# Designs tried in a protein design chat: VHH binders against FAD synthetase 1, chloroplastic (RIBF1). Part 1

No score or structure here was measured in a lab: all are predicted.

Target 1, 279 residues: FAD synthetase 1, chloroplastic (RIBF1), of Arabidopsis thaliana (Mouse-ear cress) (q9fmw8)
Amino acid sequence: AEGLSPVAGGIVALGKFDALHIGHRELAIQAARIGTPYLLSFVGLAEVLGWKPRAPIVAKCDRKRVLSSWASYCGNIAPVEFEIEFASVRHLNPQQFVEKLSRELRVCGVVAGENYRFGYRASGDASELVRLCKDFGISAYIINSVMDKNQVSVNTEEEDSKSKERGQVSSTRVRHALAAGDVRYVTELLGRPHRVISRTRTQDLTSKRGRISLQTSSLLNLPPGNGVYKACSLIVGDKHPISCKVIVDTSNLYIETEEERFHNSDESQEFQLLGIEFG
Unless a header shows other numbers, all headers, positions and changes below count from the first letter of the chain; antibody chains aren't numbered by Kabat.
F, E and O are the ipSAE of ESMFold2-Fast, ESMFold2 and OpenDDE, as the mean of both directions, binder to target and target to binder. V2 is 0.75 times the mean of E and O plus 0.25 times the DockQ between their complexes.
[cut] stands for letters that were removed.
The coordinates of atoms that the task and the answers printed are left out; those that the model quotes come from them. Centres of patches stay.

## First folded at step 1 (VHH)

Design b1 (framework vhh_7qbe_3)
Fold by ESMFold2-Fast, scan of step 1:
Structure b1 (fold): chain B 279 residues (1-279), chain A 118 residues (1-118)
Amino acid sequence: as target 1 above (279 residues)
Amino acid sequence: QLQLVESGGGLVQAGGSLRLSCTASGRTYAMGWFRQGPGKEREFVASISWSGGSTYYADSVKGRFTISRDNAKNTLYLQMNSLKSEDTAVYYCATDSYYGDFSEYDYWGKGTRVTVSS
């Protein structure tokens, strides 16, 4: 259905790309070493599969900032995210999916993790991806999993390979760490502080005795679990980050600053996006 | 919309057997069992592909546990034999999405408790 492909001649990294963690970053780095890097992401997955949508780990509006921060690792080229509607590929078997990458999207190559699965009912694995890419004349590069450095070390070398498979960085591990309120661990897994984005009215940004109250419904992505977070930063527009304490509750998020008053100097905006970084 | 419900946990003597079940109320693909013991991190136990292909086991349970599924009943099983005190944990059922890293599970059950007494 595409007459001209936006990723033609590029190298596409394959994955879910929920958290944009250091494992996803490694796929982009490897793609950038070979050609123009793209992340190939699926959208509409929950709707097509009949699953309940989950809060994203990275706000949709904040994904480009994260990818732009990877430019320094990728030869000064920020990876571009290319989204495909899952409904358009859901019935493709492994051969048909690789054919779409090669003939419709005209990619030059793919990068995937060693545990990657694809095609109808996840019937294709990394070795099948390599074989099919060769059949269709595109390059395939399989990257080893990025290991979680906070994993307890094994005493013997006999378990080392299986420990690696279980201890890899993943979006599931990021979600568990967020739920536990372990923002230092989250920062290690992401390679950056976790940033929660809130959409709020400019008039509501006035601090009352150094405190701002936000409803959880104003948050565009997943906050850490309920608790008190003492080492946070508030980001308002392009201003310097403001040190703050954050209290996360079931219904509200409270930002407490030593600064008793702060203004948005851009008075023409009705709504502002607030960034809240944890750690 | 998709929910996973584990059952079959309980108290069992060391050397005994127990069968865990996980029933899905929606579409599933690859599935796995994980466990979390007292004061320990959640760890991988076993996984199975959608239909009778690949199974993988943690070294600590290989030869003692068997993962299986009945897709007609939307049910995942874990047959646990030769149980040890160190198998004491809450056992969780998980499933992943159609596309993506096989190690990234999208949905989790609430868990079922297994206590192995000596």
Scores: ipSAE 0.014, ipTM 0.432, lowest interface PAE 6.3, mean pLDDT 81

Design b2 (framework vhh_7qbe_3)
Fold by ESMFold2-Fast, scan of step 1:
Structure b2 (fold): chain B 279 residues (1-279), chain A 119 residues (1-119)
Amino acid sequence: as target 1 above (279 residues)
Amino acid sequence: QLQLVESGGGLVQAGGSLRLSCTASGFDYAMGWFRQGPGKEREFVASISGSGGSTYYADSVKGRFTISRDNAKNTLYLQMNSLKSEDTAVYYCAADSEGYWDEYTYDYWGKGTRVTVSS
């Protein structure tokens, strides 16, 4: 709307920012070294591109908590996420996009990974981004890929083979690890435990015999694959996390604690958010 | 311009082998294979880093399938050995590129390539 340039004078990190993994965190760290860090995220990609919508890795309502946890890495400044409707930039060529960043949004600089692509049909790459930023008088910083230290690769140990570099951390790798139920690996990729958020009526948060049942349809983001997870934590409101065991199946998520009852004295029809951390 | 085109599917006898190919232009990004069998949800099969140095496999295909890439030819491969009837599916090539907004960078649900394993 009128006069809105919430990222004016800031340094914006460019990316999809699905998982908010350690690679995304590195972009924010580098932005914070230069100025006020922002993440410039696109929303509505699936709608515009005709994809079937997928469950997000990080619940929309939980993203600010994740970014706030990055403050200690970012000079005690939590990065702020600025969302742009993908439809509004879909048809911009690389030059037009950089012009929008510099003249409409009035950013002071950008940070992007080596593999960044932009503009209509991804016609722009990181090198083009640097060139265009210089043309429009804003700074550009291209960051090397964050490598996944824990990725398993076949060990050939041949001197003539191409160097075996660990794969770049990515949201795709996070999705694969979640689907496999490998929550330890997910934690390595995210730099934090994966937290699933459920939107549940206050009256339905009562545990019976130490067990809470949630429908998967109540989950606001992607749970790990079907299975049993023993090292979990339940977060209810402002209370201390409660150790629990979580069972994930196709239709339901079951939370088992040693406490027999969780009470809310109000039989409110209002919804509240429940957090489940895996690992 | 990123466009993914799968090939190499067909009818094969149980215990046989097939190699699937996925041709794309101008890439150095992570890629993977997904499949959807009759009456099943889409499932992950395998992924490979942009350099080709790191791979990850679904438990159902470990030891039988090998993902590889030839960046000089802009081609991704899936070598499928010891095929089972439960491997019958349409196989899709997918690419993941951070910050990319082209419609072909993610899960490709276009034509795919069909693999049918008899008996």
Scores: ipSAE 0.014, ipTM 0.268, lowest interface PAE 6.9, mean pLDDT 78

Design b3 (framework vhh_7qbe_3)
Fold by ESMFold2-Fast, scan of step 1:
Structure b3 (fold): chain B 279 residues (1-279), chain A 117 residues (1-117)
Amino acid sequence: as target 1 above (279 residues)
Amino acid sequence: QLQLVESGGGLVQAGGSLRLSCTASGRTYAMGWFRQGPGKEREFVASISWSGGSTYYADSVKGRFTISRDNAKNTLYLQMNSLKSEDTAVYYCATQTYVYESGYDYWGKGTRVTVSS
């Protein structure tokens, strides 16, 4: 119950945690049943591994809001995300990684999906994780995959090897659903409406003839594919959501509202975050 | 640096069996088999974790193919039973670095399997 580690005495869920979908939520739920839940996330993977960076599914600034929404599933305890630089752990073999969890971070236990891989060049799997955790005196819990309720063909070669087959919920499925503009399917996979965050100047929030124009470059996370979305909500600060229609094209995102109440006369050069939920 | 060399391909009659091997010149981690049929893109066939404790199969081969490994010999195997004409392809061995942003870092040059009816 003591120590300098922010996750000391806690139960750490292990995973990539890119989409924060219902499969990730299940890991947090199981961790919360055992103790204080934490998500252990890696940052800098693409840069270290030489992969082209892609827009995240969840904006970095919006992740805490999502995790706070999981409190009702986790016995009224919101999971806390603990980030580790991938560069600092990429060289660790499976034994050294578990040793870091037990001795340096002083966690009481870990929760991982049945398809979890860890350690240098993915040399460890879920069974190895359990064995090593026992060797280092921490508990390990392996959780079955959360299944996608939609009747979707599995084992297509287009689905990358990131996802275990069997129609499981995955970040790959979320990205495909977003690209297809299927925001209802996205909501099912995420357990929440998809929220796109834009960083925009206060002065630019005033509607022009009932339309707000945002450049795609101002978006902090992945929008759905090009199309017209009728059942959306615009979220500005702590104000009540404003019903809107959203048009996504290659360069811009257009928000159309009919509310006279949405008027920002502030000439400020300050940036603020704007949320767009796709329903 | 690391090389993967596939072997065991050949001509076999429908309903027959064939065993593919992949020998690595260095240490390997999570590994898989992929195949590319005539006029098609590469498709996933099967994968196995480093410990051998987890295996995954494409629906088209489930129940017919078995993936296994011998880490002491640095060798990956694919036992192929009840072969069908649609299994005709060049089979590739691959190993991956991490599942998180998954990709296979090292690939063999392939071994050809032809199933005749």
Scores: ipSAE 0.000, ipTM 0.171, lowest interface PAE 11.8, mean pLDDT 79

Design b4 (framework vhh_7qbe_3)
Fold by ESMFold2-Fast, scan of step 1:
Structure b4 (fold): chain B 279 residues (1-279), chain A 119 residues (1-119)
Amino acid sequence: as target 1 above (279 residues)
Amino acid sequence: QLQLVESGGGLVQAGGSLRLSCTASGFSYAMGWFRQGPGKEREFVASISGSGGYTYYADSVKGRFTISRDNAKNTLYLQMNSLKSEDTAVYYCAAETIYTYYESSYDYWGKGTRVTVSS
């Protein structure tokens, strides 16, 4: 059962928190400057809205590791993610949502991006959030979008007509970069190498002719597009990361390494989690 | 500002097929089909991701309906096969057009297209 830990007295960052990219990290950094940082995340979206039956960018089991890595940016305090069932809030208008934050969750403040929208059918925007927070006696801090530092050659004439989405770090941009196989760009957007988690039978963690084959169905999160990735690392438990080459195919992911067996210990566990970092 | 226009509805006999289309005036991240039958609440039918790589279906339509999209034409499709009387409904196209921080609720809805399945 997923209980919700109290966020009472804390500063909650509001967002989708799909990719945990540097824009999400900036929300957590700002929250940590004000008080105890929390991420308020919604779950159960795929079944209710249909927006997501998509593979997550970050595996559910790997999210705490990512948030722990943000501690150095957040005054040595790792942000804690609290999940709320989307079904419990989907019909709340903006005023009701802020009332829930103030009266039920007892938060001291909120941090949100300038493009934040909330309430039924996203009827509230950042300015509405600020106004309602003031009405309910909680602080609201709106931060500017984190801008993508990558520059591509564009015609001056076309620059102003191109999607402004390219100017901002977003989970959509991460998904597009992953699909394109541009793991260097993904690393810049995430502030870390992309890590894919596989849930693999212990008996299958043995190299065959220098190659380990994983079915894409064993992957807990989104791999990059089909291609050959030469600068990768394997992570198994507390073992030192192992350099490898990864080949992504439509149905399989192949790991090429000199190691013959990645078994962490000879124990009766049927399944192990295998991490694959791209870059 | 996004406009969604559904088409393809009509009268069809049970066991028949029908294809619905929804043309959007611009890009959307995710799109879906919902329906409302006589005396029923609006219910989910199918959804498709922005890339088209991920689809989800209500159990009542799995194996019979196929959702697809053509992003070059900003058009969403619902291919309905083996139609049943219980599929009679007004079908609504829905789209999420803005990546937001709250959630990926559908921001825009069409006015609907009526599908009547005769037995």
Scores: ipSAE 0.000, ipTM 0.151, lowest interface PAE 11.8, mean pLDDT 78

Design b5 (framework vhh_7qbe_3)
Fold by ESMFold2-Fast, scan of step 1:
Structure b5 (fold): chain B 279 residues (1-279), chain A 121 residues (1-121)
Amino acid sequence: as target 1 above (279 residues)
Amino acid sequence: QLQLVESGGGLVQAGGSLRLSCTASGRTYAMGWFRQGPGKEREFVASISWSGDSTYYADSVKGRFTISRDNAKNTLYLQMNSLKSEDTAVYYCAADLGYSDYLTEYEYDYWGKGTRVTVSS
């Protein structure tokens, strides 16, 4: 119906939500303390802006599982992700964007970080968001950045000698840690092990010489950098996770399970989703 | 709508220096440099926060490259010293549009077309 929306009466967290890291989780936690939590995420960005997309940190099909894992932090309420077409907001000024949240989406409040920007060419900041929300009769809650207390990364190091300790958790930091193969640091930034999803045919899941070979093109999200990862888990359907070693190179990902093997749990399925957790 | 234009690429001998520039047609937040070498995947080189207070470097370029910005001119720089043949790549400028999360503007929405750097040994 006209005037109804999937997030009506809810509290929406505003952000990019690429990595679904602990900073994004903090936005959801704060929203859940106020009302029903939603993440407002943009889709269609690459098409509208005319650029080629990068591999996502979290596979699109895996995002609901991640958000469901946040329920215990959010008063047993799993946050729901609401996707909005970027084309519908790209030219909205700050006032128009808040009007859309209030009048079209009918949200009761918003949660955003202190560095949040919005409206055409990011002309609005967090202070402007608070003012406009008050003008439109919705609540606004600005929260402080989640700080990364781990200063060690094998691929990326903060060069600002003045403020190394004040590094913020970010999707960029997650991408750099993944590229470095520092899966322990990735786990700290995400609050969970990084899971790579592969879409494979059932016929391609047989072990050869103790290895399962997956082409990089079969991966639905960003793998860690080239290297050997000894503390991994293979997830197949609803089966128990299988301990494995994973070797990542430029073209392939190799899974070694020794004596253990996985079997297709659904014989009618031509393609199966395979999950690989790194540490 | 936002355009990023890189410049400063070229041919240089190993051990030499180049300075890359990237000019944005409008307001930007976090910015960074990425590169893609022949037959390789695109990789991170360096990034800089909106304020310029925080910089990050890939281990392969740390101590040799310096990232900086001039927000009044909407311009990003990469000073590359002690160049190696392994630095041969197309270098891309990246910028956040500003519809970003609260942690940082370190998420990149716009990309330039790239500038080629060739380092001969």
Scores: ipSAE 0.012, ipTM 0.206, lowest interface PAE 8.8, mean pLDDT 78

Design b6 (framework vhh_7qbe_3)
Fold by ESMFold2-Fast, scan of step 1:
Structure b6 (fold): chain B 279 residues (1-279), chain A 120 residues (1-120)
Amino acid sequence: as target 1 above (279 residues)
Amino acid sequence: QLQLVESGGGLVQAGGSLRLSCTASGSDYAMGWFRQGPGKEREFVASISYSGGSTYYADSVKGRFTISRDNAKNTLYLQMNSLKSEDTAVYYCAADEWGYTYEPSEYDYWGKGTRVTVSS
């Protein structure tokens, strides 16, 4: 009935959570086995890094849909994302960070990957996290990395003396697969098709030939690299997905459909969110 | 407070090689290289975990560039081979003090950069 923290009494998965890939999903699954699952996500990273904001892998407005799709893996409970200002935690040492989780946020436990690092200068590791959690009376669970079952590398010799066997699923792998236009590999890493969201004028959805041209500036998240994508779906409002072909170039996306005419479901709105799934 | 200082940039002919170095005031960070060409946004080149056990490369440099580190010397390296005109850019060293070390987009500290020009 009472709590100042939106995650009080919950189990928080710790990570950066850019891609919401199957590795992130595994953290949520483990949290859900223990209690109410939350993802602890950071905001304000671009300001701290001193460069212009980057396109996220998952659009901010689309993250809740992705987390809702994880409910079937999490005992029919959709994980809830809790955002924290990165600037407020980046200089906390390991003890101060765990103290914040325990005393300010009042969590019951944490879940983190075996490679998790935290605290100022990444001075804390998974074993330190477990020790400090015990000191502050909260549970800690460290899980093994989710392995990429499909090794796709243009040059496996670049692995140097590192094993050519499957590595860990990561947001970096997702970004590289997207840049390469390998949307099948992206789907395997994410556990779902990659969905790009565009904010577009309602009037632009009523093309004479069912053809839509979108500028990359209208996209709310990272598209795949330049190329032709034949097995895509267009999502407009609550309508049934429309099969389409997507052409990606440096400045534009071109969406082509077999339908000569189509209607949007929300003509009263000046702008709509348009979803493009790369199958 | 962490200082990152890049060196090793310069003018090189296509097909040539350069080795970039980045000296840090500490070594308990995940590290990476980024580059920014004329009129372009900053892009990922390569990253390496704190232990050096995991490395990641942009597809455009895979097979040509090698990232490595010497934690005893607090130094990150980028060995660049078979250089192309498209590799012309200012190269930045970056370090990450939080979370999963393979996320280049989340690096906390940045150097001022070192310029690499590849002539035809």
Scores: ipSAE 0.006, ipTM 0.217, lowest interface PAE 9.7, mean pLDDT 78

Design b7 (framework vhh_7qbe_3)
Fold by ESMFold2-Fast, scan of step 1:
Structure b7 (fold): chain B 279 residues (1-279), chain A 119 residues (1-119)
Amino acid sequence: as target 1 above (279 residues)
Amino acid sequence: QLQLVESGGGLVQAGGSLRLSCTASGYTYAMGWFRQGPGKEREFVASISWSGGSTYYADSVKGRFTISRDNAKNTLYLQMNSLKSEDTAVYYCAAEPYYSLDESDYDYWGKGTRVTVSS
């Protein structure tokens, strides 16, 4: 059956998309200028490539919220993430991968960073991507890397690139900044406050003196390093954010609010999701 | 699957030089060097893009260390000059997956090579 592809007629941004940092946002912005923006993300990379899994920077359940926040940069269109099993594409050479984008997924175009590599053993580069896209009748747009402290806009100055003291924005920089507890720097790299999601038992949300204790193992994504964070917000469902202080140690995360009593009114669920934003 | 093997570490006198090498068993995208000194967390040293056109250095090593790569040999290098006692660490090679994209997110790590700088 030839059902419609979920990304048919769209413009897909190609990237790893771990952190959803300002570099990834720039790819989505460029896609949105051309047509309907999608992020083409791979799942199962760690298992297929034989590398040790790491905590994600953005929780899987929180990714849609982040992409929705990009709508204001993307002509009021929130990019949609489309996931492909990496195992299903890792064996494809560059031509076969572009053929899949054009003929199977029926995309109208692609946006990729200047350092983009694809196909079996990364045999294709950005120039090959452009050539193959032309061969298959789809548009290709290669975007310059977003530099740390500089957001790539419609027109970037040459002097901005020549002052490359802090280098390219990357997931590695985000992980390093998180480990250092530098949440202000993390916010610069992400273009938003870092939000940690915890999957917590509903009963554990009922507290005295406004204190909640969470095990680090309950966190769905990477917290900042051990320390005290005073300018944080606790998010529970669709309620207004609650100002809080967060203490992170090796085994636990402690949330302290000025509210003497805190509890979620929905006790029908065994588990609930808590969001913690670091200021 | 992808293996990274570091070499070139050893004992060197302050002010001396060492060249570290890292050989990958296959293609890599972005590559970098990290180090972990006694009683410290792992820290960034230097990184290099796939094309070799972009290099980045930690402030503590800028002007003393030079990162380079030879893609034909699947080998990454770190030339370390004017070594100081505080450069004493285990140095780790890191790489992104070979089907990687436009980020420097390091997913493969070597076992490390020890560098000791005597005062």
Scores: ipSAE 0.000, ipTM 0.199, lowest interface PAE 11.7, mean pLDDT 79

Design b8 (framework vhh_7qbe_3)
Fold by ESMFold2-Fast, scan of step 1:
Structure b8 (fold): chain B 279 residues (1-279), chain A 120 residues (1-120)
Amino acid sequence: as target 1 above (279 residues)
Amino acid sequence: QLQLVESGGGLVQAGGSLRLSCTASGRDYAMGWFRQGPGKEREFVASISWSGGSTYYADSVKGRFTISRDNAKNTLYLQMNSLKSEDTAVYYCAADLTWEGYDSSEYDYWGKGTRVTVSS
């Protein structure tokens, strides 16, 4: 209505925020050093830009849990994600976009990566963002890329010249690592284990012949590629995580616990969210 | 739908030059070049805004490579000079369709790549 924007007086991090990887976390950390941190995320991008929709890396229902885990890095305040429909802003030029941040949303400042582009057809860059923010009386902070070329060695053999540098953290890199089944590398990029969320009936959580079968169609986000994953955890409601082995096949995920699942049963047809963490 | 096709790769001697091209089925995109050497991760090389007014380079290629575009032909170029053996890689053309953010490592469309081998 009139007055207070949901992000009024806050510091908003600007970015794509697909994977919520450690690079995105760094933007939130920097925002938290200045004021109350928010992530400003656009929704509806695939529809507006003509992309074929892809499975998200982080399930929509699971994003708040991830952001809450960042509180310890952000002065004990979990960043809040503020979503804007892309269709409502896509025609704004750089000046109009910064004016919206300053006058309509009433933010105190912005944090963005050094390669950040914005406004209609990405016509604004990071230096223009800084200039326009100054013109509208809000602070702007440009952050260098996380995980430059020298930060992580491939092939941990220090004596071996096969050791290689890893590049910048990105959502594209996370997607490639997931497709390759490299869940250890995914965990490094995310700063947390990858969690796949399934929406399934409680009755289907009962072990059948020593395992639980989930159809891939029940998954709300991107699973890793086909393979056997031995170091996984099954999360059901507020119960203790259960160590398990996960087999990813073309049509199904199979979850095998080392100890027998309790068959105390709920033959309920009620749907429940199930979490599977890889590594 | 956007299609990216790279060309111009080949074998060249150290100290030589090579120009890569990438044709796109459309325009209005920020574009870039990435490369992946044998046994290495994919790395950023250079990027250019859709208008051609802004360019960015990886430190390893700055001063040697030049990115440019011809929007009338929907073509992106990478002029590579003073080539070194460590420039040996498959070079990929990429396009960023989002206006929200421009992270040189988070591109939306990719070509299949063109191979560049620099011999000593």
Scores: ipSAE 0.013, ipTM 0.297, lowest interface PAE 8.4, mean pLDDT 79

Design b9 (framework vhh_7qbe_3)
Fold by ESMFold2-Fast, scan of step 1:
Structure b9 (fold): chain B 279 residues (1-279), chain A 118 residues (1-118)
Amino acid sequence: as target 1 above (279 residues)
Amino acid sequence: QLQLVESGGGLVQAGGSLRLSCTASGFTYAMGWFRQGPGKEREFVASISGSGDSTYYADSVKGRFTISRDNAKNTLYLQMNSLKSEDTAVYYCAAEDLSYWGTDYDYWGKGTRVTVSS
């Protein structure tokens, strides 16, 4: 082949990368300290595993924006996400997977959490990863789970506050916090405000007396639970965020703002992406 | 390596109750219940954190089902009350792992069948 792999000579972070939470960010930070950072992500899992896909925490179209925001933590280099079809790696044993990283993808090293598992039926662990990387001539760096825990803000003297913030951050924890409507805690876990993306008709972006109504089915990722959210921002195209109040119910999401009209950017398109940040 | 074994399924009348159990062969992080009804895709029912301190439910089961766990016994429970014919499904236990497999749930049981007659 004439070209190098997209991640050749890079340092790849290994993980699930569903929520892009502060634990995932720490893997990217550590990769960036060593070389060019990449996230190795799997796609097509629902099709291969035969289940109904769940709403993603981060919309597919919004992932690059999140990774670009990590540049300030990563030596001014935004991590790049490299996607692999899960079907192509599903049956690889640990040795075959590390061989693919070393010989096919030509990575310089890997970064993974201490609880990382890999290979067919998750038969390999972090210690096996280190051993196999040494055998194939690439570096391996294992990140302690305690480091992820220490990134969560805690009130050390308050029993109620510290109890909920103990333990490793995870996508399940983010989903539970979203369902509870605890968007402040979601922001702590993600290291950023949660942004919901709606695919809506351009004609429907005109405010009716300061209110926009969206169907919940138009949302491309998981909204917070039913409730009233007073400190939100509406993002339309490349424009400055608009302060708003958001009401979430089972069928609709209502956006209320002081701004009566939204400029018709992309009016020639049938659909436009609308961002809603929960503060 | 991790194995999940479900039990407690059976035939029950509408309005009745069932308690499902799932025993893991070792420590698990977050766990959940999924179900697959006749002619449907597998759907989410409920999840619980590794500590047991936080839970999340599908809207269709809120107020009727309760998820809980006993970490000393490596066992997950689903208490199902006010059962409806729509709850008829095979119920699957699932466990999260911090593996490269890329989903919230990496380990699955083989399922336990629940039939609700009206």
Scores: ipSAE 0.014, ipTM 0.453, lowest interface PAE 6.7, mean pLDDT 81

